# VH-VL binders against Protein TIC 22, chloroplastic (TIC22): the designs that were tried, part 7

Target 1, 202 residues: Protein TIC 22, chloroplastic (TIC22), of Pisum sativum (Garden pea) (Lathyrus oleraceus) (q9zst9)
Amino acid sequence: ATLTPNHVAKSLAGTSVYTVSNSDNEFVLMSDAEGAKSIGLLCFRQEDAEAFLAQVRSRKKEFRGGAKVVPITLDQVYMLKVEGIAFRFLPDPVQIKNALELRAANRGSFDGVPVFQSDLLVVKKKNKRYCPVYFSKEDLEYELSKVSRSSKGVGVSQHIMVGSFEDVLKKMELSEKSSGWEDLVFIPPGKKHSQHMQEVIA

## First folded at step 19 (VH-VL)

Design k80 (from k75 with heavy chain L34I)
Fold by OpenDDE, look of step 20:
Structure k80 (fold): chain C 202 residues (1-202), chain A 120 residues (1-120), chain B 107 residues (1-107)
Amino acid sequence: as target 1 above (202 residues)
Amino acid sequence: EVQLVQSGAEVKKPGESLKISCKGSGYSFTDYWIGWVRQMPGKGLDWIGIIYPGDSNTRYSPSFQGQVTMSVDKSITTAYLQWNSLKASDTAMYYCARRGWFFGDYFDYWGQGTLVTVSS
Amino acid sequence: DIQMTQSPSSLSASVGDRVTITCRASQGISNWLAWYQQKPEKAPKSLIYYASQRQSGVPSRFSGSGSGTDFTLTISSLQPEDFATYYCQQYNSYPYTFGQGTKLEIK
């Protein structure tokens, strides 16, 4: 059996993103490139959501009077996705830059929301493994500095793996129990690793 | 340093049983999956399966399901690949490899290989 | 099962050349692709994981690109030690599968 949606959602708990809602607290959806499907935009930064709000107000007259930026947690977003609502994430440009630097591909673009991981930050309690995945490279590096004597730079970066949040979610959905993917814990940006892990393990 | 050291070459006859070994060192053996890969003479790589030493959870390729058995002995950080009855077609190089997690869910370290020759 | 098809099966090149090897998946595998190098009578060595990330210790002349179904391994300037057989592998879904390999020979 694959991981349940509830399990995936639980792993996403605590991380907030921002979107635009109308006066009725409904998500403002945009058309996809083909115009066939409505998609909700989720921003990892509030300022990006504000920019999106401005666009919505300029393009859709019906939203000028009551549209606002609202926070929503990723676990809630995921459950909406499970219910059939499609979302597009707008990543933090800083993290895009970080991801590109780590990849050393210098392609100028990163597809998706960057997430960062290191095996050095795995936590074990009893017979349970917990693997933190970070939305912020800086947060991960900060934690690595606590467990490693390696200075910041190349020495630390070699222990950091980067990928897309979207890929991780898809992989989790396809993964079976006891595959290890159930051990992922997404660390909210700016939140201390120890605090979040304690909350998750408790 | 992460190392996987495999047992020596084997020469067997059809119908015989065989168990080859892969000893891990330089890392926490129970925290990483071990995989097995077959390479027939002059051919490519065939994914056999993976085993997690922590709980002996296994995943086999359908092509190898029931044909081989993966196991581990955690006390000596060793993984095993076993045949109950060898066939001539089992003649190949067999590699063990460490599999990481998530983005690292690939074979990052490999053993030197064990050559298995099955002939009448 | 996901089939991985490499192109070409073999190629000849000279030291200093730019070499490109392609791997195509029969279905979408996102970025769950690895590249390996195998020299004669040696075990495979990991080069690239997650489509484009170099494993520690791998020279910068090796790069991976692509996503979805089409992937590429590039050697920007071929060195004498790079003549070997290269394999791609998907780890999107079980069973994990390898490409048939690309033999890179000296011209």
Scores: ipSAE 0.858, ipTM 0.935, lowest interface PAE 0.6, mean pLDDT 92
Fold by ESMFold2, look of step 20:
Order: structure tokens, then C-alpha cells, then sequence
Structure k80 (fold): chain C 202 residues (1-202), chain A 120 residues (1-120), chain B 107 residues (1-107)
């Protein structure tokens, strides 16, 4: 059987994003590209959500006194998306730059939220293996420097793979148990994988 | 340096059994899948399946399910592809290849191939 | 199973030419697509993963593009060592099927 939505959501535990709520504690929504439905904005950086809040307050009086930035975890976001709520992510621009630098092409934009992985970082915990997937390239580089410090000092960034968070989620939804995808864990920005895995695993 | 070294060419008759090998070195053998690929003479590549040496879990292409058996001996970092009863149609080059994780689920390192010839 | 169709099945080109090889999936595969090069009597070698990412050590003249169902491998200026057969592979869903191959020959 393919992985359930609850299983996919658990892989996202502990990672927060930021959005704006109104005075009724409802998400402030924006129109999608065609203007047909409302889409919630989810920022990976709190400062970007604060900038959006300021813009919202300047345009609509109902939000001036009660609108605020609120955190929401990605596992909660995922479950709302499964229920049909539409969201758009605003990635950390540093991570977008990191992703563009790693691509074979040197032009254009990076579609989606970048996530980073290395085949040199496979960790064992409680008789299971994990290949952690990072939202922050810098956090992955830090962990790789601990693995590579005993070798020739080759640049570890050439072992970093980058891709779309959205593609990973879709692939997880297609994946079966024993594929390895059931053990995928996303590492929040600013956390070490060992700390995060201790908090969320068994 | 990651290396996959396969056993030598085999000439067999229909009905005989065969077990070919693929020895991995230069990496943590139990942390990555090993895949098998068939290439019939003058033809393209056919994905046979993958095995995870960490727990011996397997996944086969439907076309190969029941036709071959994949196994590993992690104590000697070796993967195997086995037939109980060869057919002439099994004549092909067989490659092993390493499969990574997630973005790396493709085959990044390949063995040199083992030619299997099955004829009367 | 997802079927992968390459075009053309063969082509002739000269050193210095720009060539384009295409690969189409029978279903959407997002960016889960790899390209391989195989020279006669040799094992395949990985070139591109995740549709557009160059494997370490692969020359910059090789590039990949596309998403969803339509993908392209481009070689911007052919070198003598580039005459080979090229395969795409989807790794979206098991079995991770290959295209039938594109043979690139000297003109």
C-alpha cells in the first residue's frame, strides 16, 4: 500500500512556516493566478510574513487591528492541503540562490521550495537508516563537514543534491512501504538532524 | 571510489541453474540499494528490480517477477542474481548498479556487466 | 508501467554539432528522470539526474531540460567521445523503466 497522508505529514513534524491570520483567527487569503480561488501564503521566513502583514494592513481596514503573523507546522499545512485547502509557499531566498548555484543550468528560476540531500549522509538510529532532507543547504553542509573532516578535504557541496519539496511530497504519496521513502525525514532550518530525529522518531 | 565488480561470463544450457555476483566496494554497502538491469543483444536496457542489502527487501519489475531471484550476502558486500532454470531467452548482458536515496534513486554506479549465454 | 519513448531512435552528426534527443513519458513523472550514456561494449554512465542536474564530472556541454512528460538532452558541441547510445530512465514509479535508446553516430 502507498503511504497514508498521516505518514507523509509525520515526516514534516517540527518544521514551522508563517502566515497571516485575521481578527477572527482565519488565514488571510490571496487570489490564485487565475483569480478563481483563494490561496493562503506560507512563508519560510517570519520576516516575509511580517512584510505581507504590513501590506495587508495598508489595504484592508478589517485587518488593521487584529491581523497578525502566526506560525503553523508543515504537518498541519499538509493535512489542510489534503482536505482541499490551497496554499502557496514563499521560500527563503537564500535557499533559492543555493539551489540555482547547484543546478546544471545557470539561468531561470527555481520552481518550488528547494530541499537538499547528500548521499554521503545516511544515519542509523534504532536499527533504521535515514537519509535526512534539509530545508537549509548550510545545515546540510555543516553535517557533511563532520563526515568529511577525516578525508582529503574535498568540497562537500559537489555531493549535495537539490530538488523541489513539492516533488518529494508527490513522490512520497506514490511510494510504498519498504521503498525507503517511508523513512524520509525533513530537517527544519537551524536544527541538527540528531536533535530533530530524537524529538520526532520513536 | 565506488566500485561494482561482477562475476565473469557464463555459458549455460537451458534448464541449468545460475547465480551471478556483484561485489560492491568503496562505500557503505548496506546503506544503498543494488539494482539489476538486463540488456539483450543489440537492444536497450530493462529494469529487473532492486534489493536493499540492509534488510534484503526486494522489488521486481512485473516482467521479471518469478523469473529471477535477487539476494545479498552483506558479510562479503555481494549481491546476486539467480535463475533456477535458465531459458534461451535469458541470453543477455546483466548489469548491477547502485541506487541511492530520493533524488538519487537513479543508478549512479554500474558494474562492468556479466554476459550470460544460454544455448543448446 | 510508465513507457518511455525516445526520439529519434538514431541520428548522424558531426563533431562540433549541437544535437537534441527527446524522451516522452506515458504519464507525468515530474522531474524524476535520468539520462545515461553507453558506449559499445561498456556499461552505461550516468549523465543527468532529476531532469536537469549534471552528474559530477560530466562536461558542461551536456544539459537536460523538461518536466512532466517531455524531456530533452542537449549536447551543445559534439566531441569525438560523445558518439554513443543515450538512454533516459524514469524513476517516478516502479518499475523504473528506460527509454529504448538513441544511437548517435558519426556523419
Amino acid sequence: as target 1 above (202 residues)
Amino acid sequence: EVQLVQSGAEVKKPGESLKISCKGSGYSFTDYWIGWVRQMPGKGLDWIGIIYPGDSNTRYSPSFQGQVTMSVDKSITTAYLQWNSLKASDTAMYYCARRGWFFGDYFDYWGQGTLVTVSS
Amino acid sequence: DIQMTQSPSSLSASVGDRVTITCRASQGISNWLAWYQQKPEKAPKSLIYYASQRQSGVPSRFSGSGSGTDFTLTISSLQPEDFATYYCQQYNSYPYTFGQGTKLEIK
Scores: ipSAE 0.782, ipTM 0.887, lowest interface PAE 0.9, mean pLDDT 86

## First folded at step 20 (VH-VL)

Design k82 (from k79 with heavy chain L34I)
Fold by ESMFold2, last read:
Parts: sequence; structure tokens; C-alpha cells
Structure k82 (fold): chain C 202 residues (1-202), chain A 120 residues (1-120), chain B 107 residues (1-107)
Amino acid sequence: as target 1 above (202 residues)
Amino acid sequence: EVQLVQSGAEVKKPGESLKISCKGSGYSFTDYWIGWVRQMPGKGLDWIGIIYPGDSNTRYSPSFQGQVTMSVDKSITTAYLQWNSLKASDTAMYYCARRGWMFGDYFDYWGQGTLVTVSS
Amino acid sequence: DIQMTQSPSSLSASVGDRVTITCRASQGISNWLAWYQQKPEKAPKSLIYYASQRQSGVPSRFSGSGSGTDFTLTISSLQPEDFATYYCQQYNSYPYTFGQGTKLEIK
């Protein structure tokens, strides 16, 4: 049996993104490039959602009276996506820059939302393994500085892997129970993993 | 530093049993899966399967299901690959390797290999 | 099982050459692909993971590209120590199958 949607959503608990709602508390949707379907915009930075709100108000302010930026948690976003609602993430540009530098590539772009991991960071609690996945490279580097005897910088970065959040979610959906992929826990930006793990697994 | 040290070469006859070992050091043994890979003489790499030392959970390639048994003894940080009755076709080099997680779900560290020869 | 097909099976090249080895999956594997180098009588060594990321300590002349079903390992300026056999491996779904190998020989 593959991992359930509820299991995947649970691994995402605690992380908020931002979108725009109308006066009826409905998410503001936009047309995709073909104009064929509606897509919700989810910003990792609140300021980017505020910029989107300004665009919405500028176009149809009397029609959009009462529109506002609202937070939504990633576990709720995931459950809506499973139900077939389409969303597009707008990543934190600092993390995009981090991802490009880490891959030692300055050509091209990074597709998707970056997530970071280290093979030096595994949490064992009650004889169960938990594998922390970070949205913020800086948070991961902080945790590495506590377990690694290496100098900050190049030595720390050689233990950091980066890839697409969307790709990880797809792989989790394909993964069998008891494959090791059930052990992933996503760490909200700005939160120490020990604090988050206490909230999630307690 | 992460090391996987395998037991020495084996020369056996068909029908005999065999258990080869892979001892992990330099990392938390129960935090990572261990995989086994076969390489027949002059041939490529065959994925045999993986085992998790934390709970002994296993996954075998269909080609190897029922042909070998993987096990662990976490008290001595050692994984095993075992045959109850060897065949001449089991002659190969056998590697153990550590499996990471997520982006690292490939084999990042390998043992030196154990040559198993099964003849007449 | 996902079949991994490498091309070419063997290849001769000179020091300094740019070398390209390809790997094709029988179905989509996204970016879940690794490349290994194996020298005679030695265990394989990981080079590339997640299709395009270099393993720590791997020289910058090695690069990986591709996604989905078609992947490429490139060595930009071949060195004497690069003559070896190269394997791809998918890690999208069990069993995590290997390609048949590409032997890179000195011309």
C-alpha cells in the first residue's frame, strides 16, 4: 500500500503559505497560460501575496472589495490538491538563490520550490526514525553547526542536498508504506527541528 | 568516516549453505538502510534488495525473492546475506551498500565486495 | 520492473576529449537517477545523484543532465583516471535497477 494522503499532509504540518481571498472568504484564482483552468497562487513570502493583492485590487477594486491576504497551511493545501484543486507556488527567492549556488550552477533556473536535506541529520525518538526536510537552507545550516566539527561554508555545504518539493511529494505518493519515505518531516522556516518534532510527534 | 567492511572471499560447493557479512561503522547503523548488489563475472550490477536495521524490514528484487535471505544483527552493526543451498550460478561478487534517504535514496557508500565461488 | 538502457555499451576516447554517455528509462522516473563509476576490481563509486547533482568530492568535469526518461553523463575533459565502467541507476521505484554499463576505454 502507498502512503495515504493524510500521512503526507501530516508530514507538512506547521508550514504556512499565503494567498489572497475575496470578500466571501474564497481563494482568488487565476487563469493558467492557456486560460483553460483556474490556479491558486501560494506565496512562501507574505510580501509577495500582498503584491498579488495589490494587482487584484487595481484591476477590479469595486468587484474585489474586502479582498485580503490570508495564511493557509501546507497540509491543508495538500489535501485541496489531492481533491483536484490546482495551485502554483511562488518560492522565497532567497531559497532559489541558495539552491542554485548549492548545485554549483549559474545557468538556467531552479524549477519548483527548493527543499534541503543533510545525511548528517536524522532524529531518533521512541525507536523511530524521523528525517527532517527544510524549506530554509539557513535553518539546516544552523542545525548542522551543532553536529558537525567542520568549518562553516564549503564543508557544511558538501553535506547538503537540494531538490524540488513538488518532486518529493510525487515520490511520496508513489512510495509504499515501510519504504523509509514515511519518515520525512518538513520543518517550517525559522523553526528549530527539535521544537517542531516535539509538536508533531508528541 | 562511514565504512562498510565485508567478510572475506568464499569457495563453496553446490548445496552448501553460506552467510556473508557487512559491518558498518562511522555512522548510526540503525538510521540507514543497507542494500545488496550482485555482480556476476564480467557483468553489470544487479540490485538484490534492501534491509532496514531498525526493524529488519526488507524489500527484494523479484529475481532474488526466495533465492537469498537478508538479515541484520544491530548489536554488532552487521548485515548478512545468506543462502541455504548454493548453486554454481551464485558465483559472483557481492557488495553491500548504504542507502541514504530522499534525494540520497541511492547507494552512497559501498563495501569492498565479497567474492563467492561455487564450483563442482 | 523499470528497464535502464545505456548507450553506448563501450566507447574509446583520448585524454582531453568530451565524452557523453546516455541512459534511457522504460518509463518516467522524474529526476530519481544516480550515476556510478567502477574501476576494475573495485566497488562502484557514486558520482551524480538526483540526475544532475555532483556527489561531494567529484571533479567538476563530471556533469549529469536530463529528466523523465532520458539522461546524460558528460565528462568535459577526459583525464587518465576516468577510464572505467559507468552505470546509471534509477531510484524511482523498487527494484532500483541499474543500466547494463558503459565501458570507457583509452583510444
Scores: ipSAE 0.797, ipTM 0.892, lowest interface PAE 0.7, mean pLDDT 86
Fold by ESMFold2, last read:
Structure k82 (fold): chain C 202 residues (1-202), chain A 120 residues (1-120), chain B 107 residues (1-107)
Amino acid sequence: as target 1 above (202 residues)
Amino acid sequence: EVQLVQSGAEVKKPGESLKISCKGSGYSFTDYWIGWVRQMPGKGLDWIGIIYPGDSNTRYSPSFQGQVTMSVDKSITTAYLQWNSLKASDTAMYYCARRGWMFGDYFDYWGQGTLVTVSS
Amino acid sequence: DIQMTQSPSSLSASVGDRVTITCRASQGISNWLAWYQQKPEKAPKSLIYYASQRQSGVPSRFSGSGSGTDFTLTISSLQPEDFATYYCQQYNSYPYTFGQGTKLEIK
């Protein structure tokens, strides 16, 4: 038995992304490159959603008084994608830069939303182990500095792995219980893992 | 430093039982999986399966299901691979390896191997 | 089971050469692929994980590329210590199968 969509969504609780809605609280959709599909844009940074709003307002007068940037949580986004709604993420460019720097020998574009993990961090809660997964490299570096026996651990980035959020979600969907993939917990930017895990782990 | 140290080479006859060991050190043994890999003489690598010391849960490759048993003793940070009745076709090198989480769900550290020879 | 097919099965090359080894999966595995190096009478050693990322301590002359079903290990300038057998392994779904290996020999 593979993991249910509700289980995957629960792992994503607490992380917000931003999009543009119209005056009826419906998401403003974009045409894809073929012009045949409507795609919702989900920005990891509010300022990027504000730029999208400005673009929408400049092209359509009816949106000027009613369109706005709204937050939506990743667990809600995941459930909408399971229901067949198409979205495209716009990652935080700082995190794209962080991802490319970790992969210097393979420099180019980074496909997808970067997520960061450390082979040094396994968190125990209620006699069970969890793997925290970060959207912010800086937040992971902060947590790694706490587990170092020496202050200002040089080379903490040597223990940071990076990859695609989209790849991780796909593998979670293919994974069975007791594989470890059921015990991933995604950490919202700016939040400490201990606080977040206390809130989301029963 | 992460280390996996395996028990020494074994020479056995068909029908005998055997239990080989893999002792982990330099990391939290119960936080990571242990996998077992077979390499027959002059051949490639065969994934036998994995065991999670945290709860002793196992997953075997279908070709090894029922042929071997994996187990752990957390108190001495040791994983085991065992046969109830060896066959000549069990002659191979057996490796243990550590399996991590998410991006690390491959074998990052390997034991030195245990050569098992089964002959009449 | 996902079958992993390596090509070539063996090759000969000289120190300084650029070498490319390929690995093909029987179905899509995204980026869940690792590469290992095994020298004679030694345990395998991890080189690459997540298709393209070097394990800590692996020389920069080793690189991995590819996604989906087709993957490549490249050694940009062979050194004497690189003559070994190389294995790919998928870790997309159980069992985490290995390729049959590619033996890299001097000459």
Scores: ipSAE 0.835, ipTM 0.921, lowest interface PAE 0.7, mean pLDDT 88
Fold by OpenDDE, last read:
Structure k82 (fold): chain C 202 residues (1-202), chain A 120 residues (1-120), chain B 107 residues (1-107)
Amino acid sequence: as target 1 above (202 residues)
Amino acid sequence: EVQLVQSGAEVKKPGESLKISCKGSGYSFTDYWIGWVRQMPGKGLDWIGIIYPGDSNTRYSPSFQGQVTMSVDKSITTAYLQWNSLKASDTAMYYCARRGWMFGDYFDYWGQGTLVTVSS
Amino acid sequence: DIQMTQSPSSLSASVGDRVTITCRASQGISNWLAWYQQKPEKAPKSLIYYASQRQSGVPSRFSGSGSGTDFTLTISSLQPEDFATYYCQQYNSYPYTFGQGTKLEIK
């Protein structure tokens, strides 16, 4: 059996993203390019959400009053997705840059939200293995500096793998409990690994 | 340095049993998966399956399910692939390879291979 | 099962040439695609993972691209040591499957 939605959601706990809500505290949904599907925009940066709010206010008069930027956790977002609500993530441009730097061979574009991972940061807690996944390269590097002699440069970069958050989620949904994909733990940006892990395994 | 060293070539007859080995070194053996790949003479690569030495959980390709058995001995950081009854069609090179986590869910390091020849 | 089809099955090229090998998946596999190099009588060697990421120690002349169903391995300037058989592998869904291989021979 594949991983349950609840399991996937749990792995995403603690990470906040930002979106716009109306006066009724409902998420503002936008039509996709084809106009057939409603999509919620989620930003990893609050400032991007603010910009989005400004755009919404300019385009839709009904949102001029009462609309606001609101935080929502990724686990909540994922559960909404499971319920049929589609979301589009707006990644942190800094992390896009970081991802492109790591992908030296393909600097053209990065599709999706970058997530960073290193096998060196796999940990064992309460007889279970966990693979931390970072939304911030800097956070990952900080953790690597604690376990590796190399804190900077090519040496550290060699141990960093990067890919799309969207790909990872899809992969998790296709994966079984014994595959190791159940052991992923997404580390919220700016949060200490040890602290988050303690909260997750508690 | 990460190394996977496999046991030597085997010459067997149909119906015989066989167990080949793959010893890992230079890394935490129980923290990575070991996969097995078959390559018949002059042919491509066939994914057999993977095993996690930490808990001995296995995943087999449907084509190999019930045909082979993967196992590990953590104490000597060794993985095994075994047949209970060999067939001529089992003649092939068998590779073990390390599989990592997440984006490392591919075979990053390979053993040198074990040639298995089954003939009457 | 996901079928991986490589093109061409064989290719002749000269040192210094730009070489491109294609791998097509029977269904979408996102970026869960790896490339391997195998020289005669040797074990495969990992080249690319996650469609475009070079394995540590792999020369920069090797690059991977593509997503979804169509992927390419490119050797920008072929070196003598690059003549080998190349395999793609999807690791999107079990069972993981390999392409049939592309043999790169010296012209």
Scores: ipSAE 0.923, ipTM 0.964, lowest interface PAE 0.5, mean pLDDT 93
Fold by ESMFold2, fold request of step 21:
Structure k82 (fold): chain C 202 residues (1-202), chain A 120 residues (1-120), chain B 107 residues (1-107)
Amino acid sequence: as target 1 above (202 residues)
Amino acid sequence: EVQLVQSGAEVKKPGESLKISCKGSGYSFTDYWIGWVRQMPGKGLDWIGIIYPGDSNTRYSPSFQGQVTMSVDKSITTAYLQWNSLKASDTAMYYCARRGWMFGDYFDYWGQGTLVTVSS
Amino acid sequence: DIQMTQSPSSLSASVGDRVTITCRASQGISNWLAWYQQKPEKAPKSLIYYASQRQSGVPSRFSGSGSGTDFTLTISSLQPEDFATYYCQQYNSYPYTFGQGTKLEIK
């Protein structure tokens, strides 16, 4: 048996993204490029959601007075996706730049939301091991500087791997228990993994 | 520095048992998987399976299920591959390798190999 | 099981050449692909993971590209130490199968 949707959602607890809601607290949806379906925009930065709000107010009179930016957690987003609601992420452009700097030089753009991991960082809690997965390269670098002897600066980055959040989610959905993919924990930006794991691991 | 050091070459007869070893050092042995790979003479690489030293859980390729047994002794940071009754077709080079997490769910460090020769 | 097919199975080239080796998966594997180099009588060595990322210490002349079902390993300027057999491996679904190998020989 593969991992359940609830299990995948739990790994995402604590990380917020931002979207625009109407005056009835319903999410504002946009058509995709092909016009085939409505897509919610989820921003990793609040300021990007505020820019989208300004655009919505300019283009849609009925949203002008009551539309607002609201947070939603990634575990809630994942469960809505499972229910068939489509979303598009707008990643933090700083993390896109970080991702491009780490990659081999065969791509000029980064598809999807970057997530960062280190082959040096495995966290033990309650006699079980977890792989912390970061949305912020800087947060991972901070944690590595505390445990790495290679360097407290540039050398830390050589131990950082980057890839697509969307690819990781798809792989988790295909994975069985005891594969290690059940023990990923996504770390919210600005939070230490030890603090986060205390809150989410019983 | 991560190292995987395997036991020496073995010459055996069909029907004999064999247990070869792979000792890990330079990293936290119980935090990562150990995989085994077979390479028959003049042939490519066959994924045998993986074992997690943290709990001894195993996953075998279907073509190897029941053919070999993987095990670990974490007190001496050593993984094992074992046959109860060798066949001539088991003649091959056997590698152990370390498997990591998530993006590292491939083989990043390899042992030097153990040549197993089974002939009458 | 996901089948991995490499092309060509054997290839001759000269030092300084640009070399391209391909790997095709029998079904979609996203970016979950690794490349290895194996010299005679030696263990394989990891070159590329996650389709395009170089393992630490691998020279920049090695690059990986592709996603889904079609993948390429490129050596931009072949060096004498690059004559070896190259293997791809998918790690999307168990068993994590290897391609049959591509032997790169000197002309």
Scores: ipSAE 0.836, ipTM 0.923, lowest interface PAE 0.7, mean pLDDT 88

